VHH binders against q9w197. Designs and how they scored, part 14

Target 1, 300 residues: q9w197
Amino acid sequence: RLRLQDIPALTQDHCRMRDPAEVERIINEFVIGGPERMQIVSDFDYTITKQRTEDGGAVPSSFGIFNACQSLPENFKAETDKLYHKYRPIEIDPHMPIAEKVQYMIEWWTKSGELTSGFPFDQSEIDQIASKYTHALRDRTHEFFADLQRLGIPTLVFSAGLGNSVVSVLRQANVLHPNVKVVSNFLQFRDGLLDGFQQPMIHTFNKNETVLNETSEYYDLVHTRDHIIVMGDSIGDADMASGVPASSHIMKIGFLFDHVEANMKKYMDTFDIVLVDDQTMDVPRTLLSLIEKQHKLNLE
Short names: E, the ipSAE of ESMFold2; O, the ipSAE of ESMFold2 at other seeds; V2, 0.75 times the mean of E and O plus 0.25 times the DockQ between their complexes.

## First folded at step 4 (VHH)

Design d3 (framework vhh_8ghr_2)
Fold by ESMFold2-Fast, scan of step 4:
Structure d3 (fold): chain B 300 residues (1-300), chain A 123 residues (1-123)
Amino acid sequence: as target 1 above (300 residues)
Amino acid sequence: EVQLVESGGGLVQPGGSLRLSCAASGFTFSDSYYIGWVRRAPGKGEELVARISPYGGSTSYADSVKGRFTISADISKNTAYLQMNSLRVEDTAVYYCARYSVYWGPTKGFDYWGQGTLVTVSS
């Protein structure tokens, strides 16, 4: 039986847990169950990508990559910035009820879709810009995805951002392996012109089973995998796990960077492990290494 | 229309402190904008030393200034600050307040710059 005190990555000051005994219990269940029962569900923006770079530079979101494309209409950047200015403060407001926030998210994405319509666009522009941000992935992300591929663990990248950018970054970073599926907002075209986003719309507060039911082929792949690592940087990410059996064990890992003091209690109440200003995949990789070590012993 | 106006620069002894201010007009601080402090020393390129998201509250710093500089913003005053402590001769530079959209990042997104304020650290 593994004890938290014997796992160095989990005893660091920046690794916070409301209930260490429960974390220890889930880890032991993962190790006993092995990789065949595992699946990963992860956010992309500021979860797979860093929340900050070492040089102090900003990391663009998946929509930020799209918005930097030069073939976009002259007013596109100004109009999308107006929407971000209006809706982002609402999205992160700790006092507004989630049900009220959802209505504003629907408004935001509807207006974004209207702006993202009626002009031609070439995916290669996203690829050019995304190529600059493969280095902005969390430290040891390549190793993390290699671990997942080696163990055969299905990995869902579930993003409220722009899937075209997400796929481009992951592909160019050489981590978009066959076990990785991206569910996100993708551009759609009609008669050679942009026509908003493919449905259903994914926003921070509907990243859960209600959207994943539309991807039944993925659900069929993972319904027997009741051991889940969920990774996110926002409270809404904690609910990304697809409908799993009652025997499920879920480890929720939250990356906290914004408003640390104000958000700490809510993050610790929501996530099993809260990582404060940790721009690495070291904790998720540690969980995989423990699972892999036991799995290899069992094969002998 | 949009302006960023720096103040607080000057001559200071090594080990001293200065507080730079950046007064913004023509727009309101929002989470769609980072406010950054970029410095340019004689014969060197530009270095982003600190940035803040005024609504999000997130901050980051270049390794060269971590533990010595603190960035903050007062949304009600539409003003950002850079508190510089334990100043070194190599901190001598013109310090610019700059706005950039979180969408673009520093490379594409610096759309407005202040005039710059000179900080000279010498005996």
Scores: ipSAE 0.000, ipTM 0.133, lowest interface PAE 18.5, mean pLDDT 82

Design d4 (framework vhh_8ghr_2; at its last look DockQ between E and O 0.57; V2 from the best seeds 0.00; counts 0 for: pae O 16.4 > 2)
Fold by ESMFold2 at other seeds, look of step 5:
Structure d4 (fold): chain B 300 residues (1-300), chain A 123 residues (1-123)
Amino acid sequence: as target 1 above (300 residues)
Amino acid sequence: EVQLVESGGGLVQPGGSLRLSCAASGFSFSSEYYIGWVRRAPGKGEELVARIYSGSGSTSYADSVKGRFTISADISKNTAYLQMNSLRVEDTAVYYCAREYRPYVFTHGLDYWGQGTLVTVSS
């Protein structure tokens, strides 16, 4: 039986837990169950990518990579920025009911699709821009994904961003292994021109049960894997496990960077482990190493 | 309407100090914006000198000013500052406060600029 006090990565000051005993219990359940019961569900923007670089520099989002492409119409960025300033305050409003927010998110997505229509676009530009930002993945992401592949652990990258950018970054970072599936918004083309995004729409509030029913092949892959690690950087990410088959134990890891003091209570209430200004994969990697170590001992 | 208004420029001798201010209106500082200082020197292009991420206080600086300039923000006053120490003749420029939308960090993400404030470093 593992004790948290004997796991150095989990005893650091920036690693916060509302209920350390529950975290310890879930870790031991993961270790007992082994890698064959594990699956990963992770957001991409500012979860697999860094929230900041070492020198405090900027990290683009998956849409930011797309919006840097030269092929876009001259006024495209200004028009998408207008939509963002209209709808983002609604998205993050702490008082508006989720059901009402969903109506606005559908409106936002529809208008964004209209803006992203009717012109040619050089798809290779996404790869060119993305190549500049493979260094902006959390430290030891390469090792983390290699460990997941070696252990045979299915990994869902669930993103409300732009899937074309997500796939490009992951591929060029050499982490898009066969066990990794990306569910996100992808560009659609008709007659050689951009035609918005492929269905179904993915936004912050439908990254759960409804959208994943439309990826039923993934359900077949993970139906026996009831031990889940969820990784996200926002409160909305905590329920991503609702979109997978039945689960018995879920470890929710939240990466807190923005307005730490103001957000601490909300994150502590929502995530099992809150990592403050942690730009690494060290904690999730530690969980995998504990599982692997016991698995190897069981085979001996 | 989003506005950024700079102040605090002037004439200073080499080795001296100045403190620039950038008063923002029409938006509150948030986790999704960087606030930056960009300078334009005579005969030169634009240089992003310093930026601050108001959500965490994280900062970055151009190599040309590291160790001499300090950017800060006062959320309660909706104001950013650039403390400029050990000034050199080559720091002479018009200094602009600019807002950068975090997801669009490139030049396409710098959406609002102030009017600029002139800093002249001369014996």
Scores: ipSAE 0.005, ipTM 0.458, lowest interface PAE 10.0, mean pLDDT 85
Fold by ESMFold2-Fast, scan of step 4:
Structure d4 (fold): chain B 300 residues (1-300), chain A 123 residues (1-123)
Amino acid sequence: as target 1 above (300 residues)
Amino acid sequence: EVQLVESGGGLVQPGGSLRLSCAASGFSFSSEYYIGWVRRAPGKGEELVARIYSGSGSTSYADSVKGRFTISADISKNTAYLQMNSLRVEDTAVYYCAREYRPYVFTHGLDYWGQGTLVTVSS
């Protein structure tokens, strides 16, 4: 039986847990179940990518990469910035009911789709911009994805951002292995012109079972793999694996960087492990290492 | 540039047949792509009626058309087809050919659509 005190990565000051006994219990279930019962569900923006770079350079979001493309109309960024300033305060409002926020998210995405329509666009522009940000992945992300591939663990990158950018960054960073799948908002084209985004639109409050249940690939994943590591940088990311069987064991890892003191209580109530200003994949990698070590012992 | 061009629509009597064609350019059917036919009927939403995976030829159909419609793809010609048999008045719709970006993506969306072709089933 593994104890938290024997796992150095989990005893660091920046690794916070509301319920250490529950974390220890989940780790032991993962170790007993082995790699074959594991799956990963991870956000992309500021989870797989860093929340800050060491040199102080800005890390663009997946939509930020798109907004920098030359084929976009001259006023495109100004119009999308207007939508951001209107809807972002609603999205993060701590007092507004979720059901009411959802209606505003639908409105935001509908208007964004209208702006992202009626002009030609070339995916190669996303690729060119994304190529500059492969270094902005969390430290040891390449090793993390290599570990997942070696262990045969399916990895779902579930993003409310722009999937075209997500896929481009992961592919160019050489981490988009066959076990990795992306579910996100993807551009659609009709008659050679941009036609908004593929349905359904993914936003902060529907990154959950409602979107994923409609794909047979996701159902196969959920059916055979009831041990899940969830990774995210925002409260909404914690629900990405909702709808799995009640017998499932889920380890929720939250990366906290902005407004640490104000957000700590909510993050600790939401995630099993809260990593404060940790721009590495070291904790997720440590969990995989523990699973792999026991698996090798069982094989003898 | 990715482009899909539909043809073969028209007016047909109930019980008749039509074959729709979708000529693709800017990508290859030898790669990991799903090609689907989506229709939009007057007074109804969009409905995915048939899908084919170009790599294996695996197909799926909506219950409303299963047994009557057949989707196929010719990899060498980079063209997909929808054979529509035993047509009903309710099949009247604009039919779109669309592809799904498959590399590393679950099959929940279609990224490139053609101009659409009108199919009218009427006496």
Scores: ipSAE 0.184, ipTM 0.634, lowest interface PAE 4.2, mean pLDDT 86
Fold by ESMFold2, look of step 7:
Structure d4 (fold): chain B 300 residues (1-300), chain A 123 residues (1-123)
Amino acid sequence: as target 1 above (300 residues)
Amino acid sequence: EVQLVESGGGLVQPGGSLRLSCAASGFSFSSEYYIGWVRRAPGKGEELVARIYSGSGSTSYADSVKGRFTISADISKNTAYLQMNSLRVEDTAVYYCAREYRPYVFTHGLDYWGQGTLVTVSS
């Protein structure tokens, strides 16, 4: 039986927990259940990628990678920026009901798809930009994905961003192994031209079982695996695995970087583990190593 | 209406110091925007000398000013600062405060600029 005090990575000052006893209980359930019951559900932007680089430099989002492509129409950036300024305040409004916000998110998505239509586009441009971005994955991401593959743990990268960028970054970083699936917003093509995005739309408020129940890949990933690690950088990421049975054990890891003091209570209320300005995969990797150690002992 | 208002420019001797201020209105500092200082020297293009990620205070600098300039922000005052130390004649320029949408950093998405404040370093 593992105790938190004997797990150094989880006793660091920047590693915060609302209920350490519950975290300890879930870790022990994971260890008892072994890798065969595990699955990972992770956001991409600022969760697998860093929220900041070591020198304080910029990390673009998956849509930012696409927006940097030179073949886009000259006014594309200005028009997408207009949509952002109209809809982003609505998205983050603390007082507007979510049901009302969803209507605006659909409008935003629809208009964004219209802008992303009617011109040729070569995905190799995304690859070119993404190559500059592979340096911005969290430290030890390569090792984390190698561990997941070695342990046979299905890994879902669930992103409201642009899947074409997500796949490009993961592939170029050599972490897109067979056990990794990407569910995201992908470009759609018609007659060799861009035709918006593939349906269904993924946005902040449906990044959960609503979208996943509509894809066969979700069913294949979660069907037999009721021990889940969820990783995200925003409050909305905490619900990414909400469609699993009530008997499931879910460890929610939140990466907190923005407005730490103002957001601490909300993150602590939402995530089981809150990592403050942690630009590594060290805590998730520690959980995997505990599971792996017991797995090896059970085989002897 | 988004506005950025610079202040603090002036004449200074080589080796001296100045502190520029950029008061922002019409938006709150957030994790989605950098606030940057861009300078334009006579007869030259624009140089981004410093930027700060307003949500966390993370910073970056051009090599030309690293170790001499410090960007900071006071979120409660919605104001960014550029502390310029060990000033050189080549630092003479008009300095602009500008906003950049962080996810589009490769596109130079500087969408709102101040009017600029002149810094003259002259012996």
Scores: ipSAE 0.010, ipTM 0.442, lowest interface PAE 9.7, mean pLDDT 85
ESMFold2, look of step 5: ipSAE 0.006; ipTM 0.425
ESMFold2 (binder alone), look of step 5: mean pLDDT 80; pTM 0.812
ESMFold2 (binder alone), look of step 7: mean pLDDT 80; pTM 0.808
ESMFold2 at other seeds, look of step 7: ipSAE 0.000; ipTM 0.179

Design d5 (framework vhh_8ghr_2)
Fold by ESMFold2-Fast, scan of step 4:
Structure d5 (fold): chain B 300 residues (1-300), chain A 124 residues (1-124)
Amino acid sequence: as target 1 above (300 residues)
Amino acid sequence: EVQLVESGGGLVQPGGSLRLSCAASGFTISSYHYIGWVRRAPGKGEELVARISSESGYTSYADSVKGRFTISADISKNTAYLQMNSLRVEDTAVYYCARGPRYTYHLSEAMDYWGQGTLVTVSS
């Protein structure tokens, strides 16, 4: 039986837990169940990418990469920035009810889709810009994805951002292995012109696996995998695996950087593990290491 | 330039048949996870009626069309087809051919390029 106090990565000051005994219980269930029962569901923006660089600089979101494309209309960047200034404070507000936030997210994405329509666009511009941000991935992300590939653990990148940018960054960072799938908002084109985003729009508060098509080939791969690590940087990310069976053991890991004091209680109520200003994959990798170690012992 | 061009729509009586074609250019159908047919009826949202993975041969259908519609793909012609049999008034819609992105597993809504659509009217 593993004890939480004997796992160095989980005893650091920046690693917070509302219920350490429950975290310890879930870890032991994961270790007993092995890699074959595991799946990962992760956000992308500020979860796979860093919330800050070492020099304190900002990391662009997946939409930020798109907004940097030069072939976009002259007013596009100004109009999207106007929407960001209006809706982002609402999205991260710790006091506003989620139901009210959802209405504002729908408004934001609807208006963004209207702006992202009626002009031609070369997706290779996203690749050019994304190539500059492969180094903005959370420290040891390459190793984390290598661990997942080696263990054969299906990994879903479930993003309320722009999937075209997400795929470009992951591919160019050489972490888009066959076990990795992306569900996100993707550009759509009609008659050679941009036509907003594929529907339904994914936003912070509607991310959950209940929308996964049960007839999909991917569902057949993962529906028996009832041990889940969920990773995110926002409250809505905690819901990405809400549609799984009652027999499931879910470890929810939340990366908290912004407005730490104001957000701490809500994050600790929502996530099993809250990582404060931790720009690494060390805690998720530690969980995989414990699972792998026991799995190798069982194969002897 | 990526294009999907639908053809084969028209007016048919209930119980009739139509075959829709989707000619792809600027990309190869076999290089993508899924090609699908999505319809939009007046006053309704878009419904994915059928999809096919050219590589695996995997097909799926909406419950409303199972047993009546058949999706297929001809890799040599770079064309997908929707054979529609036993047509009902409720099948009246604009039918769009759409391509799914290579890396998504949310297949019913995750289409990145769409054709202009072809109208199918089932009326007596």
Scores: ipSAE 0.012, ipTM 0.412, lowest interface PAE 9.2, mean pLDDT 84

Design d6 (framework vhh_8ghr_2)
Fold by ESMFold2-Fast, scan of step 4:
Structure d6 (fold): chain B 300 residues (1-300), chain A 123 residues (1-123)
Amino acid sequence: as target 1 above (300 residues)
Amino acid sequence: EVQLVESGGGLVQPGGSLRLSCAASGFTFSYDSYIGWVRRAPGKGEELVARIYSSGGYTSYADSVKGRFTISADISKNTAYLQMNSLRVEDTAVYYCARTYLHYPSGRYFDYWGQGTLVTVSS
């Protein structure tokens, strides 16, 4: 039986837990269950990518990569910027009920779809811009995805951003292995022109069962896997695995970068493990290493 | 050099009013940034009570102060205000003015803080 005090990565000051005994229990269940029962569900923007670079510079979101494309219409950036400044304050409003925020998210995405329609676009331009940001992934992300591939653990990258950018970054970083599936907002084309986004719309507050497809090959694979690591940087990310079986054991890892004192209570109430200004995959990798070590012992 | 300087704190009786000011220097109120008022009572965590961005646009309030507090900004003076009405004993706290940007991952991330001003609501 593993104890948290014997796992150095989990005893660091920047690794916070509301209930260490529960975290310890879940880790031991993961270790006993092995990789065959595991699946990962992770956000992309500011979870797989860093929340800050080493010099404190901004990391563009998946939509930020798209908005940097030169072939977009003359005023496209100005129009999307207007939507951002109208809806972003509402999205991050800590006092507005989520049910009320959902209506504004639907409005934002509908208007964004209208702006992202009626003109030709070459998706290779996204690849060109995304190539500049493969080094903006959290430290040891390449190793993390290699661990997941070696262990055969299905990995869902579940993003309210732009899937075309997400796929481009992951592919060019050489981490888009066969066990990795991206569920996100993808550009839609009709008669050679952009036609908004493929449905259903994915936003911050509906990243959950409502967008999962029971008939997909990925869904058929993962519903036999009841041990889940959920990774995210925002409160809404904690619910990405809410549609899985009642027998599931879920470890929720939250990356907290902003003012720690003000946000700590809510993040601690929401996530099992809160990582404060940790721009690495070291804690998720530690969990995988514990599972792998026991798995190898069981095979011998 | 970015600085936020609070003023207007003091002792007030229950039911009274007080107006806090936050004078900003080293930056101008832009549509990319906003000012929040965060309070901390002894032995309690921080609470974001109100925020406003840029030109006096979007405002947000904690349920505990909604209807009693009003946040505003004077762009020409680079000064934000918190008008506190119908004050209660539980509003007693140190009030901090803080700046953030819309593009930061969390709406509660603040990169610069004032020194704080004490508000005491008592007889």
Scores: ipSAE 0.014, ipTM 0.525, lowest interface PAE 8.5, mean pLDDT 84

Design d7 (framework vhh_8ghr_2)
Fold by ESMFold2-Fast, scan of step 4:
Structure d7 (fold): chain B 300 residues (1-300), chain A 123 residues (1-123)
Amino acid sequence: as target 1 above (300 residues)
Amino acid sequence: EVQLVESGGGLVQPGGSLRLSCAASGFTISESYYIGWVRRAPGKGEELVARITSSGGSTSYADSVKGRFTISADISKNTAYLQMNSLRVEDTAVYYCARWGTYVHPYSKFDYWGQGTLVTVSS
């Protein structure tokens, strides 16, 4: 049986757990179950990408990459910035009920879709900008995705951002392997012009719901995989695997960077493992390493 | 008491058609639940062949049946259907109607199942 005290990555000061005994239990279940029962569900913005670069610079979101495209109408960024400044404070408001926030998210994305309509656009512009951010991925992300591919673990990148940018960054970083599926918001075209986003829109508070609107082929791939690692940087990301059977074992990993002291209690209550200012994939990779080590022993 | 009752199975020749029915009681299909059809062939595991969302009528299908099978729901009758066309010998299986316990995530799996109906495709 593995003990947490024997896993160096999990005994670091920046690795916080409300219930270490539960984390230890889940790790042992993962190790016993092996790679065939595993799946990953991960946010993209500020989870697969860093929350800060080494020099402390900001990392653009997937929509930020799109907003930097030169062929967009002259006022496009100004109009989208107005929406951001109106709706972002609502999105992160700790006291507003989620049901009220959902209505504002619907308004935000409806208005964003209206702005993202009626002009021609070439995906290659996203590709050009995304090429500058392949090294803004968390340290050892390439190794993490290589581990997942080698172990045959289905990996869902589930983003409320812009899937066109997400796919572009992952492809250019050489981590978009066949076991990786992206579910996100994608641009829609009609008669050669942008026509908003493919429906339904994915936002912070409906990630879990919108996966059910995907094709049954994903369900067929993962329905026998009841051991799940969930990764996110926001409280809502913890719900990406909600509704699974009680027999499932879910390890929720939360990356906390902003307002650490104010957010710590909420993150500790929500995630099994809270990683404070950890811009690496080292903890997720450690979990995979433990699973792989036992799997290799079982094949002997 | 939640119940799903399948009907419409039987023996059919290759290339033929069958329509399976799933009558729901103890809940309404118009609520936030998915209805799906899962089959189990002799000596094989379970395969989700089709599902439909109760709220939007959105449908999805396994690659093995796309273009041949159509799932639908009649809200007024509280009944879901699976129209099976161009049937093949490999479609031979017990077909189960199942309710998705929560509409919020595909990993929720089905929480209530019917008794199953046998479909045999043979000459």
Scores: ipSAE 0.000, ipTM 0.143, lowest interface PAE 16.7, mean pLDDT 82

Design d8 (framework vhh_8ghr_2)
Fold by ESMFold2-Fast, scan of step 4:
Structure d8 (fold): chain B 300 residues (1-300), chain A 123 residues (1-123)
Amino acid sequence: as target 1 above (300 residues)
Amino acid sequence: EVQLVESGGGLVQPGGSLRLSCAASGFTFSSSYDIGWVRRAPGKGEELVARIYPYSGSTSYADSVKGRFTISADISKNTAYLQMNSLRVEDTAVYYCARDFRVTYPHGYLDYWGQGTLVTVSS
């Protein structure tokens, strides 16, 4: 039986847990179950990417990469910024019911789709911009994805951002291995012109595995995998695995960077492990290491 | 630069067979991509006839071609194939190989397409 006190990465001051006994229980279940029962579900923006580089430079979101493309109309960024200033305060409003917020997210996406329509677009520009941000992945992300590939663990990158940018960054960083799938919002084209986004729309309040079609290859890969690590940087990310059976063991890891004091209670109530100002994959990698070590012992 | 290059199209008699090939460059089949075959007949829209996820070998087919067409992939050669048997006049179309960032089945995002290869089924 593994104890938390014997796992140095989990005893650091920046690693916070509301219920250490429950975390310890889930880790031991993961270790007993081995890699074959594991799957990962992770957000992309500010979870796989850093919130800020070490020198204080800004990291663009997946949509930020798209907005930097030269093939977009000159007024495109100004129009999308107007939508952001209108809908972002609604998205983060702590007093508005989620059901009401969903209607505003639908409005935001509908208007964004209208702006992202009726002109040709050179998708290679996304690759050009994204190439500048492979260094903005969390420290040891390459090693984390290598561990996942070696262990054969299906990894879903589930983003409410722009999947074209997500895929470009992951591919150019050489971490888009065969076990990695991306579910996100993708551009669509009609008669050679942009025609908004492929449906269904993914936003912060509908991110969960029930959005996935049961006939997909991803469903076939993961329906037997009831041990799940969920990673995110926002409260809504905690629900990305909510569609799995209640008998599943889920470890929810939350990366907390902004307004730590104000957000701590809510993050501690939502995530099993809260990582405060931790720009690394060290804790997720430690969990994989414990699983791999026991698996190797069982094979010998 | 991502490229998909098709070959193997041509004229065939009803009941005959053809094998189309799709050579990919600028990416590997060992990534998160599906490969699909899409056809467009004169005066008709696009129809996705077959899809494969090369990593697992998982395949799907349109009802119009089930039992007659077989899609396959050789990861080491970075090449996908469409074996077409028992061809019918209505199979006459331009056949495109396309890379698919599959989000949700049956819908995927076809981001790069080949130039197309003409298949004509005629006596």
Scores: ipSAE 0.012, ipTM 0.313, lowest interface PAE 8.7, mean pLDDT 83

Design d9 (framework vhh_7n9e_1)
Fold by ESMFold2-Fast, scan of step 4:
Structure d9 (fold): chain B 300 residues (1-300), chain A 123 residues (1-123)
Amino acid sequence: as target 1 above (300 residues)
Amino acid sequence: DVQLVESGGGLVQAGGSLRLSCAASGFTFSDYYMYWGRQAPGKGREWVSGISSGGSSTAYASSVKGRFTISRDNAKNTLYLQMNNLKPEDTALYYCAKAYQTVYHPLSGYDYWGQGTQVTVSS
């Protein structure tokens, strides 16, 4: 039986847990179940990518990479900024019912799609900009994805951002292995012109396990994998694995960077492990190493 | 260049059947997950069905499950959609699409699709 006090990565001050006994229980269940019962569900923006660079500079989101492309129309940024200023306050409003917010998210994405239409665009521009940000992945992300590939653990990158940018960054970083799948928003083209975004739209309030219900091969891959590590940087990311059987064991890891004191209680109520200003994959990798160590012993 | 050409649409009465075909060229068809989507009058595009690269795994939208069957012939580079017990609500432009990456789930995105074939179901 493993004890939390014997796992150095989990005893550091920046690693916060509301219920350490429950974390210890889930870890032991993961270790007993082995890699064959595991799956990963992770956000991309500010979860696989860092929340800050070492020099304190900003890391662009997946949409930020797209917005930096030179061939976008002259008014594109001004018009998208108008939509952001209108809809962002609604998105983060703590008092508005979720059902009402969803209607505004649909409106925002519809209008964004209209702006992202009627001009030629080449994916190579995203690729050129994305190539500059492979260094912005959390420290030891290459090792983390290598661990997942070696252990045969399906990894779903589930993003409300722009999938064209997500795939480009992961591919150029050489971490888009066959066990890694991306579910996100993708650009749509018609007759060489942008035609908005492919449906269905992924936004903050519908980021859940819909893909498990719609794809039989993905379901066949993951339906026996009831041990789940969920990784995210926002409260909404904690629900990415909702709808799995109640018998499932889920470890929710939240990366907290902004407004730490104000957000700490909500993050600790939402995530099993809260990592404060931790720009590494060390904690997720530690969980995988514990699972792998026991798995190797069981094969002997 | 990637080309996808749909055919087989037409006018049919409720309860009838149609078989759609999609002829693919310009890429290694057998390496890609393929989709059928549709766009109803006044609506955005929606996913209908998907099939893995080898044809062993299929998925369907809840609105068509049990009535539609997706299949593929990798030797002929052709994707099919057999539509049975058609309803007026199935009226739409039907298009096939190639996955953005070699994946087996409908939300992985697609980067090429055809111009579509119109299906009209009369009451």
Scores: ipSAE 0.000, ipTM 0.252, lowest interface PAE 12.2, mean pLDDT 83

